VHH binders against Flagellar brake protein YcgR (ycgR). Designs and how they scored, part 118

Target 1, 263 residues: Flagellar brake protein YcgR (ycgR), of Thauera aminoaromatica (c4kar8)
Amino acid sequence: MAELSTPSPASPAPLDGGRGDELEKFTLRGARQILQLLQDLITHRGLITAHTGGGHSFMTAVLKVDEERGRVVLDPSPDPQANRRALAAPRLTCVTQLDGIRIQFPLVGLGEGQDKGRPALFAPLPAEMLRLQRREFYRLQVPLAHELSCLLKAEDLARKPVEVSARVIDIGAGGVAVVVPTGAAEFVIGGTLPACRLALPDGEPIELDLEVRNLNRQTQRNGTEQLRVGLRFAALPRAADTRIQRYIFKTERALNAKARGGL
Short names: E, the ipSAE of ESMFold2; O, the ipSAE of OpenDDE; V2, 0.75 times the mean of E and O plus 0.25 times the DockQ between their complexes.

## First folded at step 13 (VHH)

Design X73 (from S3 with Y102L; framework vhh_7pa5_2; at its last look DockQ between E and O 0.67; V2 from the best seeds 0.74)
Fold by OpenDDE, look of step 15:
Structure X73 (fold): chain B 263 residues (1-263), chain A 121 residues (1-121)
Amino acid sequence: as target 1 above (263 residues)
Amino acid sequence: QVQLVESGGGMVQPGGSLRLSCAASGFTFSTYAMSWVRRAPGKGPEWVSYISPLGGSTSYADSVKGRFTISRDNAKNTLYLQMNSLKPEDTALYYCARDLDLWDSGRFDIWGQGTQVTVSS
């Protein structure tokens, strides 16, 4: 009677450490950033779905950020049962959207009370807020006034090294689109441009490797032909990624403020 | 166009009841805090009641507490004020107002034309 050794259930493949790292890039942990994002939710009057667990949720809003007390004031549900569930939950998972970006954050230590005779829910400020931007799809159109540039290290037709200063048109977490004069350099799709320098307004240029992903010839209104080059960040240091994300966030906020007539 | 339109006012005897309505249009009603404000003849405006965007938080002036109830139907873009046990001193023009702030009271950016409430024997 050969004991059929039941194959040991394959250990679930380690959650690809890469996904955690990717989420970390979109996680705000800075107190000032968190406060700003919460204030933005107030300013934009964002409604929040608060999940209490067990498949239950209710709608709420951040009514106020109390910086002095280190807490958020939330709109209670008109449903008393929802509030009871919320208060009994060890953690709320709050989900909302701002300008097409999904925002998720936990709230721990929810309580009920009154402020100025008004009933409210209170929670300590979240320790982290996740801003999920689909890398693949979001590209910030760079304002012309920012004059973002990228120094490209490329080759000419004779394979001679050339440096080309390119204007950045759009930027995302995964790369940049730049415009270069036609004939300034030879670009090959799939080719790597090593040790390029991306200039951001907030400090020294970022050295990075770029991969050519797309080439498009564009004719300007003045009849001048330009080459649009789509570039992927091939190797981006963590610090550089953080700076890029910060720039994108700051710029987006400014643009939205302007669009609302606030600037 | 952003607009608030009050209705439901009228003449009632002391001890009577009225229900005011305010129809909102031209903005996302469910994302704004709303208030009722009244103005009696010869007096300044008096805040009456507040309600949060989702309706989970309400407050009242001491003069109307226990008698008035503010509510909202976000699906209908409508604010309500149920007024019970009306008194002559409740005689006023009642305004629906959009709160500028979600929590801080006292600032309003949009007003209706008002509906007259008269309490008299």
Scores: ipSAE 0.883, ipTM 0.953, lowest interface PAE 0.5, mean pLDDT 89
Fold by ESMFold2, look of step 18:
Structure X73 (fold): chain B 263 residues (1-263), chain A 121 residues (1-121)
Amino acid sequence: as target 1 above (263 residues)
Amino acid sequence: QVQLVESGGGMVQPGGSLRLSCAASGFTFSTYAMSWVRRAPGKGPEWVSYISPLGGSTSYADSVKGRFTISRDNAKNTLYLQMNSLKPEDTALYYCARDLDLWDSGRFDIWGQGTQVTVSS
């Protein structure tokens, strides 16, 4: 894929499908919480990108929460084709932000109609809403100078234990991505790597159980082959989580200082 | 500074047309529902028309249905009212109004200065 131009102004996109099950703990399902969050969107005038599938989307807003009828009232598009796509879609995936918090929710059973002689789109209240703070979906690109590494306790092709020191290329609240030389170990999606060790610049390494979530073979510009391994933290103690968040915060602050004048 | 400035009023004969404009500044125009409201001589304010924040829903008072058309251009921060088949009863000062409510209308917090429309021979 090749891109040669500046992207248009960004709009929120649905989260990557590979994170669906990891996002369950950030999913609201209580009726009162859902009503309040929808009302907060109205109060703060949140604009919503509604994805209809096939790469199509349109801008909308929640105009009203009709609690008595158990439905939301949405601003239809002034483009009739967008409205037809929305009504034909089996579901809308709505994405927005509220005060830096990402909000995503499905709407099913979308219909058109009128209220007060005003046309609108209507849908039942969503059964769930995803609410994520920045650190819950953000991935820091690790500066090369930090040489952040993770010791992986994996297996070779013969299923024998092998230790691999992997460079960490990004890190977030839920996991890391690492690179290893091709052939250094055998990884299987869904497999667990117990007692791995994540080395942060300050302090002792953090012992973690990791789960392999994705694998990508990559050839670098110099012809070197490596394997990108996406790893989820299985169970992360609060102290370890705090250290990871502190690392992310400090690193972002240091990068911002360099952008302002090189400190 | 939040501001609404109406223009496009004037004197026309019955059956004539006018197009009103309202320039908005100092706030995020596309996140507010907007209305036109008018005051005829010696009368209180009368709601004329509504448009939703993104422009997909419109409604009108019965007295103007079929003759007036509300629209907005969010890229230009401008609200419009196309007024056709004007009647003497349409004579009024016309205001552009910002609505605090997105759907239920009626809590207008910011108004323009108004633009006079006079329909007479």
Scores: ipSAE 0.639, ipTM 0.868, lowest interface PAE 1.2, mean pLDDT 86
Fold by ESMFold2-Fast, scan of step 13:
Structure X73 (fold): chain B 263 residues (1-263), chain A 121 residues (1-121)
Amino acid sequence: as target 1 above (263 residues)
Amino acid sequence: QVQLVESGGGMVQPGGSLRLSCAASGFTFSTYAMSWVRRAPGKGPEWVSYISPLGGSTSYADSVKGRFTISRDNAKNTLYLQMNSLKPEDTALYYCARDLDLWDSGRFDIWGQGTQVTVSS
């Protein structure tokens, strides 16, 4: 009897709080804009994943915007424990997606009560809402068969220039994640790697500047230690942006077609 | 095709119980509030019960409060009405209805065919 681990649907994870300055241009703070976006969630029946901290979340929906009382009415969980966790949390981080747009917002001061005999969760209107197009948050997991690589221009431990061919693990409109052997080069968060070369299947490698955003040590199943490096496109020419978007689009379509084929 | 199909009606003695079911198809069931509405012979429709999209909020008409329980199983696209302590005045055709309003309730666009409940000695 061989069993495969069935993948659980991943709930949308909140975007990194350390990206506050980066995300400011996508943050709505006007009262009219906030109200309009919340009404859009109601009109289009957007389900919300509410994160209560400590890895806990539950599914909810905005049932009503009560402008007179300055609050939103949220669907409680049918699980009483989820509601207790939500009420105990100092803040909810609400994440939803509407027509390829990612929406994220905080709710503070969650309470419970009744309106017309109907139990509900209530929270003051959020002071801010993040609104991102799919292109700005989507990450394509690069198929191993594509052997996508990026030639990194970095420094070794002795501060000498070194070129490292790194495998691209994921790619989005804003950057790539790569893996390199531990010790292959020195990376500093916030540092810029100039004139790196991203190899896509079609055409010449793309020359671009990359900013180091994060570093994570990973141990492979075979025991080999690797470094996962998150890299942001510092300045992306329009032609390069077009090629990257085309690769993402074509690859996603091919993966979706293969999944639907059932072959 | 968007469809609601009720079942579980029948004849029962006063004080008895029945469980109604409503099978939904052709739409994303979990994103809609749902209601039960009944119509007794020769009378207008009476709203009976409401349930929110995720099932965390319910409400009832005063005439059935404490006796009826609405619930839903979003994984099975099914709405339920558990009816206890049935009275002769509960005799009616019971309809499953899709509610367009998530909270204020009362604007219905899709109805089932109805299931007959008769309470008599």
Scores: ipSAE 0.736, ipTM 0.891, lowest interface PAE 0.9, mean pLDDT 87
OpenDDE, second read of step 14: ipSAE 0.866; ipTM 0.953
ESMFold2, look of step 15: ipSAE 0.602; ipTM 0.857
ESMFold2 (binder alone), look of step 15: mean pLDDT 89; pTM 0.902
ESMFold2 (binder alone), look of step 18: mean pLDDT 90; pTM 0.906
OpenDDE, look of step 18: ipSAE 0.883; ipTM 0.954
ESMFold2, look of step 19: ipSAE 0.634; ipTM 0.869
ESMFold2 (binder alone), look of step 19: mean pLDDT 90; pTM 0.904
OpenDDE, look of step 19: ipSAE 0.879; ipTM 0.953

Design X85 (framework vhh_7pa5_2)
Fold by ESMFold2-Fast, scan of step 13:
Structure X85 (fold): chain B 263 residues (1-263), chain A 120 residues (1-120)
Amino acid sequence: as target 1 above (263 residues)
Amino acid sequence: QVQLVESGGGMVQPGGSLRLSCAASGFTFSTYAMSWVRRAPGKGPEWVSYISPLGGSTSYADSVKGRFTISRDNAKNTLYLQMNSLKPEDTALYYCARDLDYWDSRFDIWGQGTQVTVSS
């Protein structure tokens, strides 16, 4: 699985808004930052999928930011029904992409009118915008041949300290997903696993504090059950971040070269 | 290799109709507003019609309102101008133009134009 319980950055479907704590660090709330990002969408001509609820959406674009009136000017849909649904909706969830960066923001209080004699939709400036870079969201599926492991410090079902060597199945800038046999350890969402050791090729294991973000129970074809655990890097040292990024880039390039019949 | 190629012009009698087409290539057509601009012999360029990137917003010069309809097919990278009730005053070379700026119409690429002649 290439992503930890989140949609692909290329997906037009909305993420779980700003409700997820893990998305908070990617959420812009500064007025200047919001204006700059909206202007970037205009400059780079980002098309937006606006979700109106009930499974309905339409394509739009930010045509102009009206700073004096504190609003954005949006391209109406050529479908009048889509515009009527949008105007009736209490909120639009807008999703777009700029150079592989996923951008998502809400618009509340949509209205319609004219701008320069041209039909337009208007909405107040969003109070927040999610900006999720492809590289920050990207997860490398770890090749089995690499035998990447993470030594986890957790508690067993009897609440006794245990060390569990878990296989790393994917890795990104923000964390890893690991596989643990059912019953080997007890995990609590939001709990911290201190001083875990991530074994990357070509160097000493990296000591990391990991936060449990999600749990998924899976049954293998041979009938054995295993637990997939999503873990976030709680505080990543600069040197560790560099080594993880280097591993990701090297592995991706090697896989790409192999797929192209290179080397 | 950014290119706009107009077609569909010709000779027509007053009251007739023509449909102009503009084929776009070398850029993401659906992200740009587009305009039609015409130039009659001995006159400067006159803006005729505008369409927003997704086609939900259109506008027209007063001289053509109610007679001309601008439309686009983003799947085919094609812009259209349906011209009805043509008048001798509509005789001009018609250009497809890519519109860079919503606030102040600013055109950066034009096609070679397609000639429309309205005469009896």
Scores: ipSAE 0.558, ipTM 0.829, lowest interface PAE 1.7, mean pLDDT 84

Design X91 (from S3 with L100W D101E R107K; framework vhh_7pa5_2)
Fold by ESMFold2-Fast, scan of step 13:
Structure X91 (fold): chain B 263 residues (1-263), chain A 121 residues (1-121)
Amino acid sequence: as target 1 above (263 residues)
Amino acid sequence: QVQLVESGGGMVQPGGSLRLSCAASGFTFSTYAMSWVRRAPGKGPEWVSYISPLGGSTSYADSVKGRFTISRDNAKNTLYLQMNSLKPEDTALYYCARDWEYWDSGKFDIWGQGTQVTVSS
C-alpha cells in the first residue's frame, strides 16, 4: 500500500527507513555513531513514541545505554496494556525529535526485567538509526484559498505526453502532494516527471523535476476515484528552495496567528 | 525559578499514614527521574524512593519497601509519596529531589526545602 505523504517531524507516524534508497544517506549504521545518538537522546531528554503496530503506541525514554551488554534500557509504560503490546510485538518503531532533527530506529527482541532493583524494558542496540533534519519532512497543508497548482508533464495511458494541472494539497522542503484528475495521466513509483511548473503566490512558476514517491487512490462518496500523488523534488535551484521555504514560513505564521486569536 | 516545594508532613502515631506531595516548577517535570530522600535527627541523608520520568519504573529502600508508594502526575507537575504503617524510625525531614541522571541515580541537582514527618505516641 502506497502512502500519499511523508510524515512531518511533528507526526508520530513512522517513516520507511528500511528500504528507502533516498533515506540511506540519513541512516547511521556505525556502532560508534549509534551509541553517540542514543547518548544524545539521554542528554537532551528526548521522549520517544514507540509504535507497536496496529495503530498502537506508548511514550518511553532511553534511560541508559548498556554498552557492555549491547542493549538499551527503556522506561516501561505505567499502562500495563501498553507494556503487554510492546512485549508481544515483533518490533518497536521508535520515533523522536530533538531540535528539529527527526530520529527513528527499530528495536527487536524487547524483554522485561529488573536492573538495580528497578523494572525496565530491555532491547538490543539497534543496527541502524535514521537521523533527519526537520525541513526535509515538514508538510504544510496548503489552504484552499491559495489555489496552489503544479503543472505536471506526464504520459497518458497510451504513453503520449500530456500536461496535467494538479492541485497542491501539501508542500514541504522535500516535495509536494497533489491531486490528479482521474484518468488524466499514468504514474509509476520511481518515475521522473521533467520540467514541471509549480505555481506559488507572488511570482513566476518554478520549473522543477519531480520524482513519483507515493500513489493513493481514494474513493469519494459519489463513487468517483481521486488520485493523490506524492512527488519529491529531484533537484532544486537555491532560489527555488528559498522561495518555497519563504512560502511555507509565511503561511505557517499566518495560520498560527489565526489559530491564536481571531474573533 | 527552578523549584521543588514539599507539603503533607505532620505528626502521626505509629501505624498511621501520610501522603507527601512535591510541586515542581521552572522545568519540564516529565523528562526527569525523581527521588525522595530523608534525614533523621542525628543521621545522614538516606535515599527512600525513585521514580522514572514516565513513572513506569519505581524502586525503594529496603527499610520502606511494602509500606511506601512513590507516584507522579506529569500533567500536574507533582510527585507523591504515600506512607503507610509508619514507624518511629520514619521520623525525618523528607526532601523531594531531582535526579540529574535517569538510571545511574543518586546525583541530585535540585532539592526542596523539606517537609517534617514525626511519628510519635
Scores: ipSAE 0.611, ipTM 0.851, lowest interface PAE 1.5, mean pLDDT 85

Design X92 (framework vhh_7pa5_2)
Fold by ESMFold2-Fast, scan of step 13:
Structure X92 (fold): chain B 263 residues (1-263), chain A 122 residues (1-122)
Amino acid sequence: as target 1 above (263 residues)
Amino acid sequence: QVQLVESGGGMVQPGGSLRLSCAASGFTFSTYAMSWVRRAPGKGPEWVSYISPLGGSTSYADSVKGRFTISRDNAKNTLYLQMNSLKPEDTALYYCAREYGFWEDSRAFDIWGQGTQVTVSS
């Protein structure tokens, strides 16, 4: 293969550039966080594609974290040749997914033996793990200072058309979450809100169709109730997608710069 | 609906062979360790064999080691037990069992099939 492409978060192919700024924020390096994530893989029975290099890979799973010996216990392949390739490899690149979250980590110093009379592969705990949420699940919490709003075209309780200016509380590649006062409009899960207008800080409002995914009634700290509405982009033009992605990346970089300055 | 359905049992002479199958449905078969467990009339259950989720790790009761082989085909959601050199003492109802526990809690079973009868007699 001569082509360069980034795989989706659900793809078994490894992601490159674990030292880049874009991936560094998703990289766990704390021992406790690594142990917890490995335990989550065990508890959720996550299957792992282990890449041994040279285009070779095999399916495995983390069966146990041995904290006393500082190592993971892995399921060997039923193919003895795959196990021999793995043991000869200087590094395994492990790729898995839990609930749409892509997880990738290296294992170095693979060995074999038995645990409780059962054949197993062993490796020291990884020094880092990448945890990358699927694009549609990644949500930027919108800073209040940005005053992001979305003009929703909906119906009131009498089925009369109404326009509601809703505050955007989070935004991702796949949609937005907004808050509206209770009773301002009626929303139906699965219903489409046509020709809504998303106001980003730079440029004209983006006209887009939104699908209602979820509804949550929330009580604010002052005791007032608001409705949180999860909205999916029903069909996003490329230009609109590009503008939303630029807003997300620009805002993330600004928030990261602020956090680093406070260190 | 989580279900395990065994097949392949029958009557065989001592020294004969049988291959048991277990068809799994209603759960992600490849993520669970599986075991074969047998019960002879008037006796308690005896664990026979274990296979890890991906099939790379197997273990056997001393009574069947070297004679039985456990395997799985995760693409077909099917567990197998190849039984060779069968003895009268192998006569039992054989159950396919799903392990709900993890590596440290191995042989903790939550789902069982209906069983398939194996009779070894002269």
Scores: ipSAE 0.589, ipTM 0.851, lowest interface PAE 1.7, mean pLDDT 85

Design X93 (framework vhh_7pa5_2)
Fold by OpenDDE, second read of step 14:
Structure X93 (fold): chain B 263 residues (1-263), chain A 120 residues (1-120)
Amino acid sequence: as target 1 above (263 residues)
Amino acid sequence: QVQLVESGGGMVQPGGSLRLSCAASGFTFSTYAMSWVRRAPGKGPEWVSYISPLGGSTSYADSVKGRFTISRDNAKNTLYLQMNSLKPEDTALYYCARDRSYWDTKFDYWGQGTQVTVSS
C-alpha cells in the first residue's frame, strides 16, 4: 500500500523580485503599517511559511512583536534541522495569507533565544512587507489599444435593469476590473451581476456571472469621475478560462517583447 | 463549540509514569498555544507546561522540569503530557487549557480535567 504522500500543499513560492516595480505599490514600508500588519498576523493567528533558500521552508508563526526592542518573535520549528537552516540563512522569506491577501516579507538577522523561558526565534522587524490580493498576482493591465469591454447587467438606483458597457482595465484568471461612468448603475459589494458579457479580441463575447468585490471612485485628470469596479468571475466555464488565460499570456508576451525593444 | 477532553489519568506509584492526552475540537488547533494546568487538593491552579502552536517552543514549571514533556499532534488535534518520575506532590486534577494569547499564560478554555493520583 503505497502511502500516497499527500503532496504537501505547495508552499506558495516567494514572488520573484524581478517584478519589483510593479510590486512597489503593494509594499508597505511604514513602521506603523508594518507593526499593524504583524499584529494582525498575531490576532488572526496566521501561520507563516518561512523560506530559508535552497528549496527549504518551515512553518512558523509570529508569536509576539516586541516594539521596544524592534524585533519579531517567531515560533521555532519542531525540527531542529529546520531551525539550523533558518539561522544559517542570510534571509528568510516569510509568506502567509490573511483574508485572501498574500503577505510576504523578508527577515534578516535571525537569532535564537528565550523569552520568559520559552525558546524562540528572533529577528529585527522587517523593513518592508508586501501585501497583495490573490487576484492581483495574475492581473494583466489591459493595454489601451486593446478594446476589452464588459457588458454589465446591473440595476439603477430604482432597481431598473440597465446594461452598462464597461472598459476592462485589468484582467486575471479570477476576474476583471472595469471602469464605468459614475451613476451608470448601482453596484453592491457582494452582489452578483448575472449573464454579463466579456468581449475579448479573439472571438465572441464570453457570457459569465460576475460578483462585485470592490468599488473605487476615481477622478480622472480631466475632472471626470469614474467608478472602478472589481469583479470576480462567479462561474467560469473551462473554455472561457482557457480563452482568458490565452489572452493574458499572449498579451504579456507581447508587452514583454516590446519592453525588450523587440517591437 | 470549543471542546477540550482530557484522558490518561489514573493512580500510579511514586516513580511511575503516565501519559495524558487532550482531544481538542471546535477550533483550529494548530494555530493555538496550549498549556497543561493542574489543581492539587486544597491548592490553587498551577501552570505546568506550555507549547507553542507549531510545537517548537515549550516551557515547564520548575516543579516538573526534567520529568514532564509536553507535545502535540496537530494532525490529530491532540495535546499530550508525558509524566515521568511521578511524585506524590504531582497528585492533582490536570487540565488541558487553550492559551488565549501566544505569550501570556492566560487561558480562555479548559477541559474537565483528568485525575492523577500518585500514592504508594
Scores: ipSAE 0.860, ipTM 0.950, lowest interface PAE 0.5, mean pLDDT 89
Fold by ESMFold2-Fast, scan of step 13:
Structure X93 (fold): chain B 263 residues (1-263), chain A 120 residues (1-120)
Amino acid sequence: as target 1 above (263 residues)
Amino acid sequence: QVQLVESGGGMVQPGGSLRLSCAASGFTFSTYAMSWVRRAPGKGPEWVSYISPLGGSTSYADSVKGRFTISRDNAKNTLYLQMNSLKPEDTALYYCARDRSYWDTKFDYWGQGTQVTVSS
């Protein structure tokens, strides 16, 4: 039915278009609801992954809502190539999360200019925003300081076995999202990576099978490309599930305490 | 607790260069716009440079445009100011400042400053 794998609510990959009928009850279409949600993203400083098509995306943020002109002001990428791709794209699919709630919305008619003498990207207000509040789909954004990694057992472009140490960028009860340099390994949606090893701070690495659920390419400021891979846990042992959940809740609690300390 | 700690100041001759750093802690650095602000002896504060949360947007005071470059490393929670072709009039205490809001351009936290002295 659906060719593209469905990512978790916290995954940077966009939800499959064929799920629109199932997601209608989570879709906001009221102008005031949309404005309020965008303002919540500004107030809580939610970072956004903007997908430009062809597996490309960049990080942005809503800096301001210009109600008078009916548009949002977005932070440009520090990578000029990402900005050119975004401006050339007929549509951006924006994905973010706030307190475990997945938010996804389209932007059409992206332009560039200046706001208060500062370079900015502009887009008309979205006509709809998806807001998914499901605890079962919650993902923790992994702090960089934790250096959480997963050793992936995959194949390279020549179909030879290769081991790739990937940085874990988010983690949930159902899986992880990792970052891999482009070309380090070949990933196919629906493919299984057997006997991978997830390193958690509280003990020895967890050995598990991972299923590839989604893929997204991003270009960094230095011109290097990285691949974000969404991976589902296959047949996760109970002890491993307990350790992962403990890590998620302990880290979320510490992260929330740190964020409140900044206020 | 929010902390901003500047470093890299010093004494240089006209035409010299310095790189200032600001180590940020106690908040999610990558979600805040940041600025450099300076105060020369006997003068009020002067805004020097701005950088957006992701680093895609920068702006500069006319007095430093073309000579100074603001940058950030969000993975290291560090803000930088590369200062080239320094002039005696650049002599000041340089502060790292956190922009409270992009919407109204307010600074809610400042560092203690790092001294830059440009003299022969």
Scores: ipSAE 0.660, ipTM 0.870, lowest interface PAE 1.4, mean pLDDT 85

Design X94 (framework vhh_7pa5_2)
Fold by ESMFold2-Fast, scan of step 13:
Structure X94 (fold): chain B 263 residues (1-263), chain A 122 residues (1-122)
Amino acid sequence: as target 1 above (263 residues)
Amino acid sequence: QVQLVESGGGMVQPGGSLRLSCAASGFTFSTYAMSWVRRAPGKGPEWVSYISPLGGSTSYADSVKGRFTISRDNAKNTLYLQMNSLKPEDTALYYCARDLGEYWDSGRMDVWGQGTQVTVSS
């Protein structure tokens, strides 16, 4: 099962800007950075899904950046209805990717005309562009040797409090996946597990509120049933975010060093 | 490997119609502008028509404007040229070309097909 709470770089659906401070780190606002990213889209011929609202979208591409006029030139749709929807929309939400890196940006004030005698759509340069590096939403497969665990505060079938020590099998900026013996606790998708404790190899356990996002039951070769639980960090304190990112970075570096040393 | 294969040429009488096809393989067809270029006997190559990556923008040489229509089917990796009201002057070997342009300028091509022969004669 795919991790639903983690943004997919390949997904054409727009990310919610209400994800707050989490997306701010990945937002470009410098004019030169925006121009460079748009040029990268042109150079790499990145196709763009432009969302016009109401569940409608069309495929486009940035054909040119007109720096003197401060605008982008877009390939219009061969469907006139799609172009009419786009021109009537107060805003386009553009989603694309380069080498697995998700890119999202708004375009406001769309117009139509011609460039070099060819039909084109025009919009002012976006004020911001979101660039989500794959590493920033990477899910690290936790080495078995780390014995990483999370003490879950859950409920049993009788709605009584139960503490379950679950093995962490993967971890990312947005959450963890854990393995629990079937029947150890009751989990409800969308339910919140308050004050759980994530044990990292360094320092004290991190106290976190976790939201249940997905459940997957698996039968092991020995016939033992396991429940894989995907958990989202509901309200991640900055200190906790820093420690989790440090663990992920340090572990990736160690794994990369091992791979290069072994070869 | 990047390949373009034209088809649909043949012999037709003046005033007739033909539809040329170009099958593309080995690259992401939908991300490239495409052009048709022809070479008449004893003459150099002449650019005929251009289409943008998603097909929303097209242009034509003055000699074919109003008679020819370029189109593409990105799901089938195929480029088309619908030729109507054909004239003896349209007799040529027709090439499909991948158009790199600069930004989207139709003047810079890097991959060409083998061509398909169109003969307009009574």
Scores: ipSAE 0.345, ipTM 0.733, lowest interface PAE 3.1, mean pLDDT 82

